# VHH binders against StAR-related lipid transfer protein 7, mitochondrial (STARD7), part 8

Target 1, 216 residues: StAR-related lipid transfer protein 7, mitochondrial (STARD7), of Homo sapiens (Human) (q9nqz5r112to327)
Amino acid sequence: FQSSGVQHHPPEPKAQTEGNEDSEGKEQRWEMVMDKKHFKLWRRPITGTHLYQYRVFGTYTDVTPRQFFNVQLDTEYRKKWDALVIKLEVIERDVVSGSEVLHWVTHFPYPMYSRDYVYVRRYSVDQENNMMVLVSRAVEHPSVPESPEFVRVRSYESQMVIRPHKSFDENGFDYLLTYSDNPQTVFPRYCVSWMVSSGMPDFLEKLHMATLKAKN
Short names: E, the ipSAE of ESMFold2; O, the ipSAE of OpenDDE; V2, 0.75 times the mean of E and O plus 0.25 times the DockQ between their complexes.

## First folded at step 2 (VHH; from h5a with S35Y G42E V47W D50T T59Y A61K I70V T91A V93Q P118Q; framework vhh_6fv0_2)

Design h5d (at its last look DockQ between E and O 0.11; V2 from the best seeds 0.00; counts 0 for: pae E 7.4 > 2, placed apart)
Fold by ESMFold2, look of step 2:
Structure h5d (fold): chain B 216 residues (1-216), chain A 126 residues (1-126)
Amino acid sequence: as target 1 above (216 residues)
Amino acid sequence: QVQLQESGGGLVQPGGSLRLSCAASGFTFSSYAMYWVRQAPEKGLEWVSTISGSGGSTYYKDSVKGRFTVSRDNAKNTLYLQMNSLKPEDAAQYYCARDLSPEWDKYLEELGMDVRGQGTQVTVSS
């Protein structure tokens, strides 16, 4: 399977219906929970938990795909524009494989304790398929044990695909973000409400503003 | 905004020919592979043909090989499907689509997003 190559086999389209669940109701349907000018947000329950999988479809016409991609990778800049960041450091980097392990410590709304994440990320520019990809997943790393100061988030998976309208260096692109918590992580119910009402929308809007500022 | 608009459908007799067009805007057309799908009444979507961004590679469903030809004019941002020797089983609503990856289209379809144009009807009858 060649992720950078052109697909040479027939597509498998799926019809859009409200009845997308199987006959036993095990699959849950996507529910749109936000419809903003620059992005739409959906969620789907994770079976056996109070947590959700999220998807975002977004569009910007005033910044380039490369700038949007680079702002998300720049930990020094992230600490400047994201006031919630307590710590964000690259723990280990493998330039040949393109993998990095990061430690991210962030505020959460009162009365929640601050959370920390240890995650691996990989990113690539796929010129053959005209897209940029960022993927992340929670991992354990011996250099970053759990601390009583923070609640360790053990389940986290994120994927973003960015498709330019023109080129990677001209304004205009769409992106598709998929974010899911593994059901093994305990999240309080008010965190789930906060994620929809504030967390995801505020992050996406601040990311856009930060990208605009970095463009200049 | 990405837009696709199909045209050129109509009523033809068995054995006849028809040429479909798809006008594209809102993206760099030559950078993306394009494909044709069709949907007959009471049936699901069926892949018909794919063409690479440059036009150098083409692919066809077995039942249309030798009868259909996909092509593109990157200067005019237009995709074509020449359909010859039409059969009653070819009657369907025909759609063009941009994305190379069925995975991208699948994700958008699951979210209820439009991933194709409005389509153009091909009817084959005596």
Scores: ipSAE 0.013, ipTM 0.479, lowest interface PAE 7.4, mean pLDDT 79
Fold by OpenDDE, look of step 2:
Structure h5d (fold): chain B 216 residues (1-216), chain A 126 residues (1-126)
Amino acid sequence: as target 1 above (216 residues)
Amino acid sequence: QVQLQESGGGLVQPGGSLRLSCAASGFTFSSYAMYWVRQAPEKGLEWVSTISGSGGSTYYKDSVKGRFTVSRDNAKNTLYLQMNSLKPEDAAQYYCARDLSPEWDKYLEELGMDVRGQGTQVTVSS
């Protein structure tokens, strides 16, 4: 009478379903990725993508807000100081809204193809809030179809806020730039690395220098 | 480190007056425009007033124009807000900020760079 000892296998511990606390879209925290003399650069991942949004907080004391603002609006001047610009043209201007549609073609680091952007730009000087704002957003435009020569960047947003330390016409201001794009690359890490290491910092330095040069 | 400390808030009746002060330290006060902002319960941060670094230019929210006066004493590193003819809708936590609009503050907060003080409470009640 061999008593078959029914080995009661202890019940497998119920995997506590860690309740997927609904990751309520905890706005991913900004990570500082660069600390330079004149600016700091942050990034945060864009949810659901391998892309990042960037923010730059910068300060200059040797140029006026208006000078810095005007240099950014001057597309012809930008073609002179920004060697990465292949093309930069105003395609359309709406006098009522003050909006402009621009076509921007730019070099990318080798071996990447050049990219082109079609975007609407708006700017404002807010005297009440003592700030200047530049906003750009990608759009489609029938006069600027995609070309096989360039990779169209379809997602692009840029916002710059300039706050004078004293006034629009006195030296000294802070600025905040928020930027994101999808350069349509298979190597997002490489693009991120380039943007952080060279692209954005170099652009800002050149912009500052261009502003200084324009002042003289 | 930049420090801002607001004071002068309190309870007043409608039509009453308060004078807010903001003591600033950790930066060259006269080199910066200063802002007053306020936040009422369940409302976002609202811009109230701006004064330029020199004090030569002042700006006000439309709803406070003629009632509020911003001033500064650069020798004392102090910002002021004289609030007259107070209304219930003026009740809020008031903050001073260095060259900040509500929109700017929002971004700075996200970056962990918020420079606002603790604020001072203004209550307007009958």
Scores: ipSAE 0.027, ipTM 0.369, lowest interface PAE 5.7, mean pLDDT 83
ESMFold2 (binder alone), look of step 2: mean pLDDT 80; pTM 0.807

## First folded at step 4 (VHH)

Design v11 (from h5a with L100I S101D P102E E103A; framework vhh_5c3l_4)
Fold by ESMFold2-Fast, scan of step 4:
Structure v11 (fold): chain B 216 residues (1-216), chain A 126 residues (1-126)
Amino acid sequence: as target 1 above (216 residues)
Amino acid sequence: QVQLQESGGGLVQPGGSLRLSCAASGFTFSSYAMSWVRQAPGKGLEVVSDISGSGGSTTYADSVKGRFTISRDNAKNTLYLQMNSLKPEDTAVYYCARDIDEAWDKYLEELGMDVRGPGTQVTVSS
């Protein structure tokens, strides 16, 4: 994704990309690490680190784009279906830009320590290009300083684009999610393994089930 | 030098209680998560509980949930484990460990057990 917002459909991820993600071709190639019924998961190294950027391409035919989008924006509902959430609160809203600052505290699997995130979220519905977009990134906020209670994730970025097969209110869509964070760990390989095998798949499956149960 | 010293172990009857203590020195105690890990004869290490630096966040292994309570006194540089409703299966050497990150088994292995105390024996038997 580009930081300019919604200009184009993001390209479908390719496991054997020609290596050109940026203008100079310095980006690493995507590696497929999971192929499930409703989604495919790829990763690529973040240069200079032992960490990865993740990409998910998913397809659903039994829920609408609007339902899926709204379930992700509903912080109260997320606390009901996402058992890992310890805290999820909107700290600040900018009425003019539509941006929201959130504080999110989440369990990690035993024996890992809980993490907290302070991030800005912005979303848009692009009727002209028939897409819905949700973007988030870590920020600092004076109301939520770092605490010894939790490991603060300072590097976090997420972009999701949803494109309907027909309309926003008819079943069927594709989505592309690009995700990266730095969990601030000296054992990054363990965290990467957990995220690929459990964290990401479980989250996506529960999000789908939550969407099926949401009747507007 | 980082030092951890456990105490409070002993022989107790099933259904009984014990409180373990761990005295810490050589580091800023309140800045580190701490854990209790145990090893029964012939078995591997099991992490039974951990606590955040401030004491506001705790986790427990399923085998001890509802029976054990971890706590800390940062003014005294001391970690505690209150063990209630003890079972024969709780018989083990209990170790105090300093944890600064995830992958506890790899963390303890990497450090050569230098940030783990010598242990205190807990025996649950009639």
Scores: ipSAE 0.000, ipTM 0.093, lowest interface PAE 22.4, mean pLDDT 78

Design v12 (from h5a with D99G S101T D105E; framework vhh_5c3l_4)
Fold by ESMFold2-Fast, scan of step 4:
Structure v12 (fold): chain B 216 residues (1-216), chain A 126 residues (1-126)
Amino acid sequence: as target 1 above (216 residues)
Amino acid sequence: QVQLQESGGGLVQPGGSLRLSCAASGFTFSSYAMSWVRQAPGKGLEVVSDISGSGGSTTYADSVKGRFTISRDNAKNTLYLQMNSLKPEDTAVYYCARGLTPEWEKYLEELGMDVRGPGTQVTVSS
């Protein structure tokens, strides 16, 4: 028998704050997971899941806010520059409000099956506050029922706010993108890793290049 | 990367004037509403004035209205506060901060990008 003990000095126990009844849930804090030349990427946990909400802060000085905004609204052009798109179609449009319901089918990395999204998008140009806003969220639509060919994403939200450095038609702007979805996958860690390292960065870089090409 | 640097504070007698400056770098200055915020000894932060990114809109706290003027030079990335008719109650550390645009600034604050400079001390004697 050898007698050997390592003496541990545990960290001082944190005293309970008497009378401190915090609200049941504090919103999770953002964690920066990527810092690149044109954008920074943060994530925060979605409570009760292995999934994350993402936020991007980005800056471009070589394209205009209006060009960047319009390229995102152009579904035909997106099918040309976004290699992951299998299908992207407007299934309903409200001409007065500009709201559109879209059906989007996209490749996911092997071994994940392709996903489809049915979502409403709304956009606005706010001249008073000098900003452009694009919001999307998953909806149900009778014209696009679930199909066994694709995994339907039922939880999806995206909001982008674009703020010009000068005007909507001069080069230079900052943007904030907040994004979450639940891809209904048995490989959540793999999916999260792909989204951070490839999915999101590749999408943003290709969107920028597509905007430059559309400008020229 | 993001930096705000205040200057122009000092000791002044009641009724006097000071002009504060804030030099901004590391971010797109013209895209941000900007504010002057002050903290008197042992007190909380008070927003004294704000200005829109273009400079077209300004607001003032009741305590400084008619005495202080906020302005900006987007070509120089500089924010100004002209302080006239100073009172002992104006004694505080003055900070420049990114402004009070509710949605955009809250998103940046959530990301830990709340930028405030080191401040400049204003002391109104007597």
Scores: ipSAE 0.210, ipTM 0.633, lowest interface PAE 3.3, mean pLDDT 82

Design v13 (from h5a with L100Y; framework vhh_5c3l_4; at its last look DockQ between E and O 0.64; V2 from the best seeds 0.00; counts 0 for: pae E 2.1 > 2)
Fold by OpenDDE, look of step 5:
Order: sequence, then structure tokens, then C-alpha cells
Structure v13 (fold): chain B 216 residues (1-216), chain A 126 residues (1-126)
Amino acid sequence: as target 1 above (216 residues)
Amino acid sequence: QVQLQESGGGLVQPGGSLRLSCAASGFTFSSYAMSWVRQAPGKGLEVVSDISGSGGSTTYADSVKGRFTISRDNAKNTLYLQMNSLKPEDTAVYYCARDYSPEWDKYLEELGMDVRGPGTQVTVSS
């Protein structure tokens, strides 16, 4: 009578799926990181990443919305006033939508390698809501393969909204720029600091100056 | 920083009158259109009236047309709303806003920017 010792396998601990209910997508609040005379800068973390989204609210009173908008559309002129541009080319244009695919190569702070962006750009003038909108989003394009010379930025989004104080052709407007990218490197905290402290502010200042110059 | 402060609200009987004021600071007041917006209980924000920066142009919601008058004193950085023949349906919190646009102001609100004042309560009841 061999007593078959029924080895009671202890019940496998029910993996308490602690439903991390807490991931209710509480849209992380914007944190102000810069307050200057002509603009304010906010950031918020992008959920699931170590990246930030940035938002700039600014005001100019010495140029028109149209002037400021047109300068941003002029890629050839940008090559003249933006010293960080290595390459900026329209690769493709969709005549129906007016969308453009651009290849942008830019210097990054030393010792970082230059980055290149392939993105679609679209713009619109909303007369009903009295706004101008410029939107850019990263895309892949078969005619622009990755190069070992540059680090491809695969995630990039930019949106600028311009709101006139009076009209598109009178001096004075507010603008809102929302921006995010993944430069594929764990930006040392230092690089994030650079973007906030000098990168974005310097770009906006140069853009403003370029607009003033173009007006004359 | 843009600052707006409403005043002049209160309790009135139907057919009564109120005059709201909004003190503005932190921006060139005359360069911006100004708006009165209101929020009734359980309802969304409604534009009541707009006035151009110069004060030369005004618009009104159909519900208040002929009863309300928007005006401004640019020298005093003050916006006004004269409300006559008040109705129970006019009961709401009234806000002063700089060139109110729902599409634009949502961004400012997300940033915690003051796009309107704290509001003033208007109650029309018998």
C-alpha cells in the first residue's frame, strides 16, 4: 500500500495584478521654466519617456503677424539668418494640400553630433478665428535615408499659432509655440538645460530679428 | 502679467439693472479687444459682448442685444457692461476677458495664465 504522497503543490501565488490604477493619464501640468520680457517658457514631461514637451507664449509689437509668419515659411531666408542650419531643403510638395516634406540638418552643441530631421510642414491662415498656424511633424521619406554623418531625429513635432492683436497686417501679435523632439540621445540633463536656457530663446530672438530685417 | 478684476455684480430683481466694471492691467489695454463672457449654472461659457480696442465696434449676443451695453475707458484701463432689463436667464458668473477666443484661451488656461478675471456673480431673482 504505497502511500502516494500527493505533494500539495502550494498554490502559485496569484500575481496580484496590482492594477496600477494610478496611471490615470493626469495630463501633467505645465511647469514654467523661463519668464522673460517677451516670452514665457513652460515644459511638461512626456508620459513614459524622459523627454519634455515645451511651450512658449510670446508677444511682439514691432512686426506684423504676416511678416513673422512669412519669414518662417521662407527656407532660403532661414539659411541666411540661422547659423545652426547645415541643410534645409524641400524634398517634396503636395500641390493639393500644400504640405511640404523638408530635410533639415542642424548643428547641436559640442560635443554632440549634428542632427537631421525629415518632417512634413503644413500652414494655414484661419481668417474666421483670426489665427495663423504652422505645424511640423516627423516623417520617413524614401529619398532621405539615414546617414552615418548625422543622427536622425525620428520624433519631432512643432506647432505655432499666431494671434494678431489687431490684424494680420498691423504690428502686434501673440504666439504660442509647442515643441517636442527625441534627439535619440539621453540628453544629459545639461542638454535639456541648454535647450531651455539658450536654444529656444536664441532661436526666437533670431527669428524676431530676421523678421525685422525682412521688413526693411 | 495680465490681470483682470471684475466688480459690480449682485442680486437684483427681474427688470432691474446692474453695471459691471473690469479693471485691467499688465498689458496695453487699448491694443486689445475686450469681452464679457458669462457662465450660468450647469452651462458652458457664453460670449455676452465684445468691444474693439478703440471702442469703435461692439457686438452682442442675441440674448442680450438691446439690453446690455459694453463700453470702455482706455485712459482708466477699465471695461464696463451696463445691464438693463435683467432676466432670470441672465443669472451667471460674469467674466472680463481679453479678446476672448475659446480656441486660443484654452492654451493659456492650460499654462495657468490669467485669461479672464475671477468673475462677479450676477443673480436675477424675484
Scores: ipSAE 0.370, ipTM 0.651, lowest interface PAE 1.1, mean pLDDT 87
Fold by ESMFold2, look of step 5:
Structure v13 (fold): chain B 216 residues (1-216), chain A 126 residues (1-126)
Amino acid sequence: as target 1 above (216 residues)
Amino acid sequence: QVQLQESGGGLVQPGGSLRLSCAASGFTFSSYAMSWVRQAPGKGLEVVSDISGSGGSTTYADSVKGRFTISRDNAKNTLYLQMNSLKPEDTAVYYCARDYSPEWDKYLEELGMDVRGPGTQVTVSS
């Protein structure tokens, strides 16, 4: 089993086992909030907050799993297709583990100020289990202290698992994304409404478009 | 919506034969590997057999090799399992699944997604 208390360890491909119970100890259920052609979106409350954890199940048949995987790792390409990115920079890379620390600065919808994230990511191709995994988690890093210019997001976790229909290099795959953050807003209902109506759906559609355009 | 429906189970004597069928809809059937998975009374899920999307590659659990044959008809969106020389230990509910994976399928089940059909009971007894 993995634990939530792993400090200073690079993220690993792992299932999240963190309990998400309300104040009375009850397990929260996933609620479907969007059902689109290429993906379904669920959410569940994070206990003790007004925030949600999100889960996406998506399917594409017109791009390969490797194309989809690689587009998400390419920070220079991300800056070209994601107009919300103000800054996205690799701060350091551990060549032994393959973990990377990134600084990501992004626009948020008016009237919210821009946010920044410092996060570690790890990615792998798991040939035995026939999947690709990307995992990210907010961390602190001495090279990127907080700045008055941006609102630092301190709680951020993301896990994507990609499973091919055939192979990693042929069209067709399913993916499962689990995501949560705390964007440090005094108006969490505005942020929650935006996430469902615009933020997550727009990101996923732009990611698909970017993957299609990223031809070799 | 992905739909899988098994049929062809029943009660059979040891040494007998059955042919299971699975009708598939809601996805491009020929693009996916398919699996037969069984659950014996009081036991967990066991992968019985897998077949590639084209039908050109198959695998079998050791316990069924030489007795069971998986096949598919991509024109009819149908998966088959021919079960010969049946033994009492083959008694189980048999499920049709889209390329079964225990961790992946658990995540989808948590979301309320159907990852396999309702299953068909196979009972091998005198």
Scores: ipSAE 0.484, ipTM 0.756, lowest interface PAE 2.1, mean pLDDT 84
Fold by ESMFold2-Fast, scan of step 4:
Structure v13 (fold): chain B 216 residues (1-216), chain A 126 residues (1-126)
Amino acid sequence: as target 1 above (216 residues)
Amino acid sequence: QVQLQESGGGLVQPGGSLRLSCAASGFTFSSYAMSWVRQAPGKGLEVVSDISGSGGSTTYADSVKGRFTISRDNAKNTLYLQMNSLKPEDTAVYYCARDYSPEWDKYLEELGMDVRGPGTQVTVSS
């Protein structure tokens, strides 16, 4: 039995080559842009823009999956370790699904204005597949209208998958982070350069250090 | 950087036995669960067996349970699969994988990362 036998897509507009799959025919190739001791970073172009989708593969052996996962969910602690955060607040919680809507305001490097994000966050611990998953995407919320004080990011998606080497409560895991947003900037090349050389590496290093400090 | 290299495949008659080996390098072998995965001609991947990093826990597909034994030697960075009472249906390319997961491995393959070794052919035929 082949799982690929069920994979079919509606045709793209007439410019698509016959036989191409829509999502795979449109998807750009990943390009590695950084290879460091604890992580590797790839990017691929978002068609029609000067922007990229990013993917990180990382490994830690000195913290547990649960510690790393919980540090990311702790909004009060993130305000302490992430110097770029201006505001991070939970706006709404759905008691049934556990989904949270957050308002996040962050510094961007000069000369860019600060950005704000309104996003829904959902997380799960998948014991059957031995994975922890954290997914976020931009939403609109009536309690947080756009403000001239910040540039609202309307396109944002983040998925983190954490896979233990042993268990959720023993040191050692790999993670995959897939990230994209549109910061709506007149300096897209500068923003891309900053994200690759500073923004993403600094965030990941600080997250690791924060997890080590929170470790009991 | 992660490298996996299988060996020990070959031609064997029904009822015979083979022992597969996988040499691992580029990672801390004892920290990761390991799997044997196979692909028969014209079929998808099937997880045959997995083993925890310490070797203390093992699982087997129903199709091979009681006939195959997975083991590891963490001092030698080597994974083994002892295959007994082989059947024609066991004919496949056998791959060594670091903690195989279809969903996880798909992401790594999209990035051009090797998620399995090159494989070793096992043919069970009279």
Scores: ipSAE 0.493, ipTM 0.710, lowest interface PAE 1.7, mean pLDDT 85
ESMFold2 (binder alone), look of step 5: mean pLDDT 80; pTM 0.807

Design v14 (from h5a with L100F; framework vhh_5c3l_4; at its last look DockQ between E and O 0.04; V2 from the best seeds 0.00; counts 0 for: pae O 9.4 > 2, unsure alone 64.95 < 65, placed apart)
Fold by ESMFold2, look of step 5:
Structure v14 (fold): chain B 216 residues (1-216), chain A 126 residues (1-126)
Amino acid sequence: as target 1 above (216 residues)
Amino acid sequence: QVQLQESGGGLVQPGGSLRLSCAASGFTFSSYAMSWVRQAPGKGLEVVSDISGSGGSTTYADSVKGRFTISRDNAKNTLYLQMNSLKPEDTAVYYCARDFSPEWDKYLEELGMDVRGPGTQVTVSS
């Protein structure tokens, strides 16, 4: 699970934070669950489910925003540095909107079966607001029906906003990543636990290393 | 830990001057754009001025152009706002912020991250 996407979306991810704790148990608080050198990870329960919204704030000073942005878009490079990828291909691209549909098949750690994702992504560079945006969400596509070989991840969405410290082509930036399970998504609890313990942190650390190596 | 601390506010008569300072620590100060943001009584936040990390590029709100000057000393990790020809309308709490954005900063505050200093009061009254 967990993919970077494509779409024009300059605003930051939106989440409700008011915390109406005296009411019907809605509007849960953000809880920090990891504090690493280059990023912090929070989560917030989705009311009425065992699922979470996640938010990451990260900072790097040793790579450029454009390098970080481009590494996430390069599917051939992803297959080289991410050993969990079984398949990653662009199924369709709309040149007018810049939207792409991808099929991603990935190992999950034992005892979980491998999973596949079909998602649309969009990405943009917004010079006016000094940010880069990557968005993605799960879709269905007639060219990629479900297979008994893999567990189809039916819904999710993510957004990353990248803000340079200086320019898009000089070292230094912050990013804000939001990943939300769609309320219609059904994940086993062990997949949710793995997400925090390994999935998200390992992905973010490998992405940084891959970006650093790609600049050389 | 990012820390910002404003100082230099006070009571001044119309036409007077003040110089605000902001001491910064916990990050590489010269790598970040900085902002002065103010909140007048009963109003929302207004970006007063921005300055690039190097200090080479500045921007001002129309309401303060020609009267206020933003500057920074990267060797001392300090941001400044020179405020001349002060008017009663300049009365506000003035905040120092790292690369201010209303939407971005709101999301960080939701996560419990400090994005601005505690502010310094400027009162312009006759």
Scores: ipSAE 0.342, ipTM 0.649, lowest interface PAE 2.9, mean pLDDT 82
Fold by OpenDDE, look of step 5:
Structure v14 (fold): chain B 216 residues (1-216), chain A 126 residues (1-126)
Amino acid sequence: as target 1 above (216 residues)
Amino acid sequence: QVQLQESGGGLVQPGGSLRLSCAASGFTFSSYAMSWVRQAPGKGLEVVSDISGSGGSTTYADSVKGRFTISRDNAKNTLYLQMNSLKPEDTAVYYCARDFSPEWDKYLEELGMDVRGPGTQVTVSS
């Protein structure tokens, strides 16, 4: 009689939406939460929610914009350097627009369940304006239904602009990353803390290192 | 068309002060957060300070905190940066920049931080 210990994950407490009545009309205020050598991180509250939008402004001088951009497009390579990735797959490609639908499953800090994202990704290289752009937005896809194994993140947006100091193929660029999601957590403060303290910084550091490694 | 024009830069000795100004036009100035950014020789752009559209919230880089003060006059469509206790490390071209649009569909068209003036040179030297 092997007692299959069904680990009853305690029901995630319902997020009491404490309606912080911050009046509808007040401009969202950016708060600097991190100042590091290679980047600065800001957050601002999303009106009507307990969530934050994040902004990172950073600079690298030891890799090219193209290298940094290409590493972010390489999903197979990301599986190698990003230990938080459980699954990352391109589900659909639109040849005309160049858009891709991705299914991304990622570890979250204990004791939170893993989350999965379904999102469309688009990118552009603007030679005239000397910039690269990478954007992602959550979508629904019929081939990727929700699973009881993961918590589906239904709201997700990421935007990165890369601005070369010189050219796409010479070392040195600035980047701006704007990011928001709703991880559907009952511990919003914990998630915010994690994102600021380790999540975003660690990701950027790993991405940089992955870019350096790919260059060699 | 969005226009930004910085002024007030110059040569100053260490410990000196400068006040930068940025004249803005071509958009509703009070609706946008504004930033001062700087670029030192051989370095990338660095965000120095941010201010909300209303002026009610400000942020500073650690390197300038306590020395620099960002402010704005929305009636004059002008952004300011008071720089005190200047150091040689503050030598850079200083730019004012508008915040990025939050709208997804307009994001590529309204690259806020890419919208900057020609810049003003600040040189701190003995």
Scores: ipSAE 0.007, ipTM 0.241, lowest interface PAE 9.4, mean pLDDT 83
Fold by ESMFold2-Fast, scan of step 4:
Structure v14 (fold): chain B 216 residues (1-216), chain A 126 residues (1-126)
Amino acid sequence: as target 1 above (216 residues)
Amino acid sequence: QVQLQESGGGLVQPGGSLRLSCAASGFTFSSYAMSWVRQAPGKGLEVVSDISGSGGSTTYADSVKGRFTISRDNAKNTLYLQMNSLKPEDTAVYYCARDFSPEWDKYLEELGMDVRGPGTQVTVSS
């Protein structure tokens, strides 16, 4: 039932029983699942789940490290280029460390319900080692308790490391993104398939285009 | 395809000298900092020396400072390490690496990406 004051999302269909594993794949073994011009994507299983940890190695020669880094930190700009974002706001900021706690609400592909994340984000610019680092991890925060409106993701981590080819302000860099979450879905195989074929590639392409637009 | 190939290792007496070379291909050599990294038997990796892309800045580990000199020839895409006054404790496999970072290169190795050359053995023994 839908009305102006009431949301009623379609129920997620019942998942079928998972088949047995037939691979001596070790948990720590990375498997390449995509090889594109600007990036390569690997995955490895998360023990006890039907889900994966992902790693991306990417290279751009048409944008600067600083622009790419700043676009990721700009929550207002992300809401403009990332069509999946329903809500993205900083709920707490530590002025000494620069750490931020964010509340992020995002669409998932039909028939999955929207998910929300509460996570701490910390970033650093390491001039001595010539790298930029952005790390995010799910946390609990009393200002944002779980709500029946969204499925709360409790297991989430993301690490982005950016290495300039020359300097932070000249075009050209490599980056590593390591990402995992548990969306708590009855469609884990569908979710994995979507992440590999669409979710991750589309996000990276839109992030690149957003950085190019910020460059003028 | 980043490719790095070391040469110049061998057996040398204490107090002797060796010059290592690293031939680089698959990237714009002058745009990247380069490193020499070594691994002694049964020990971890040690960064020996780094050099900036232009060659204008160099750093050395305390263990080799004053004895080793890093240099590069950007016209030849070649990195060098001149090793003087060699000691038995310098015995190790020596690796050439592009912009070596312990955290960065560990991640690339996990993915099966070659971040270092195959190495060249240096043995200092009487």
Scores: ipSAE 0.391, ipTM 0.667, lowest interface PAE 2.1, mean pLDDT 85
ESMFold2 (binder alone), look of step 5: mean pLDDT 79; pTM 0.800

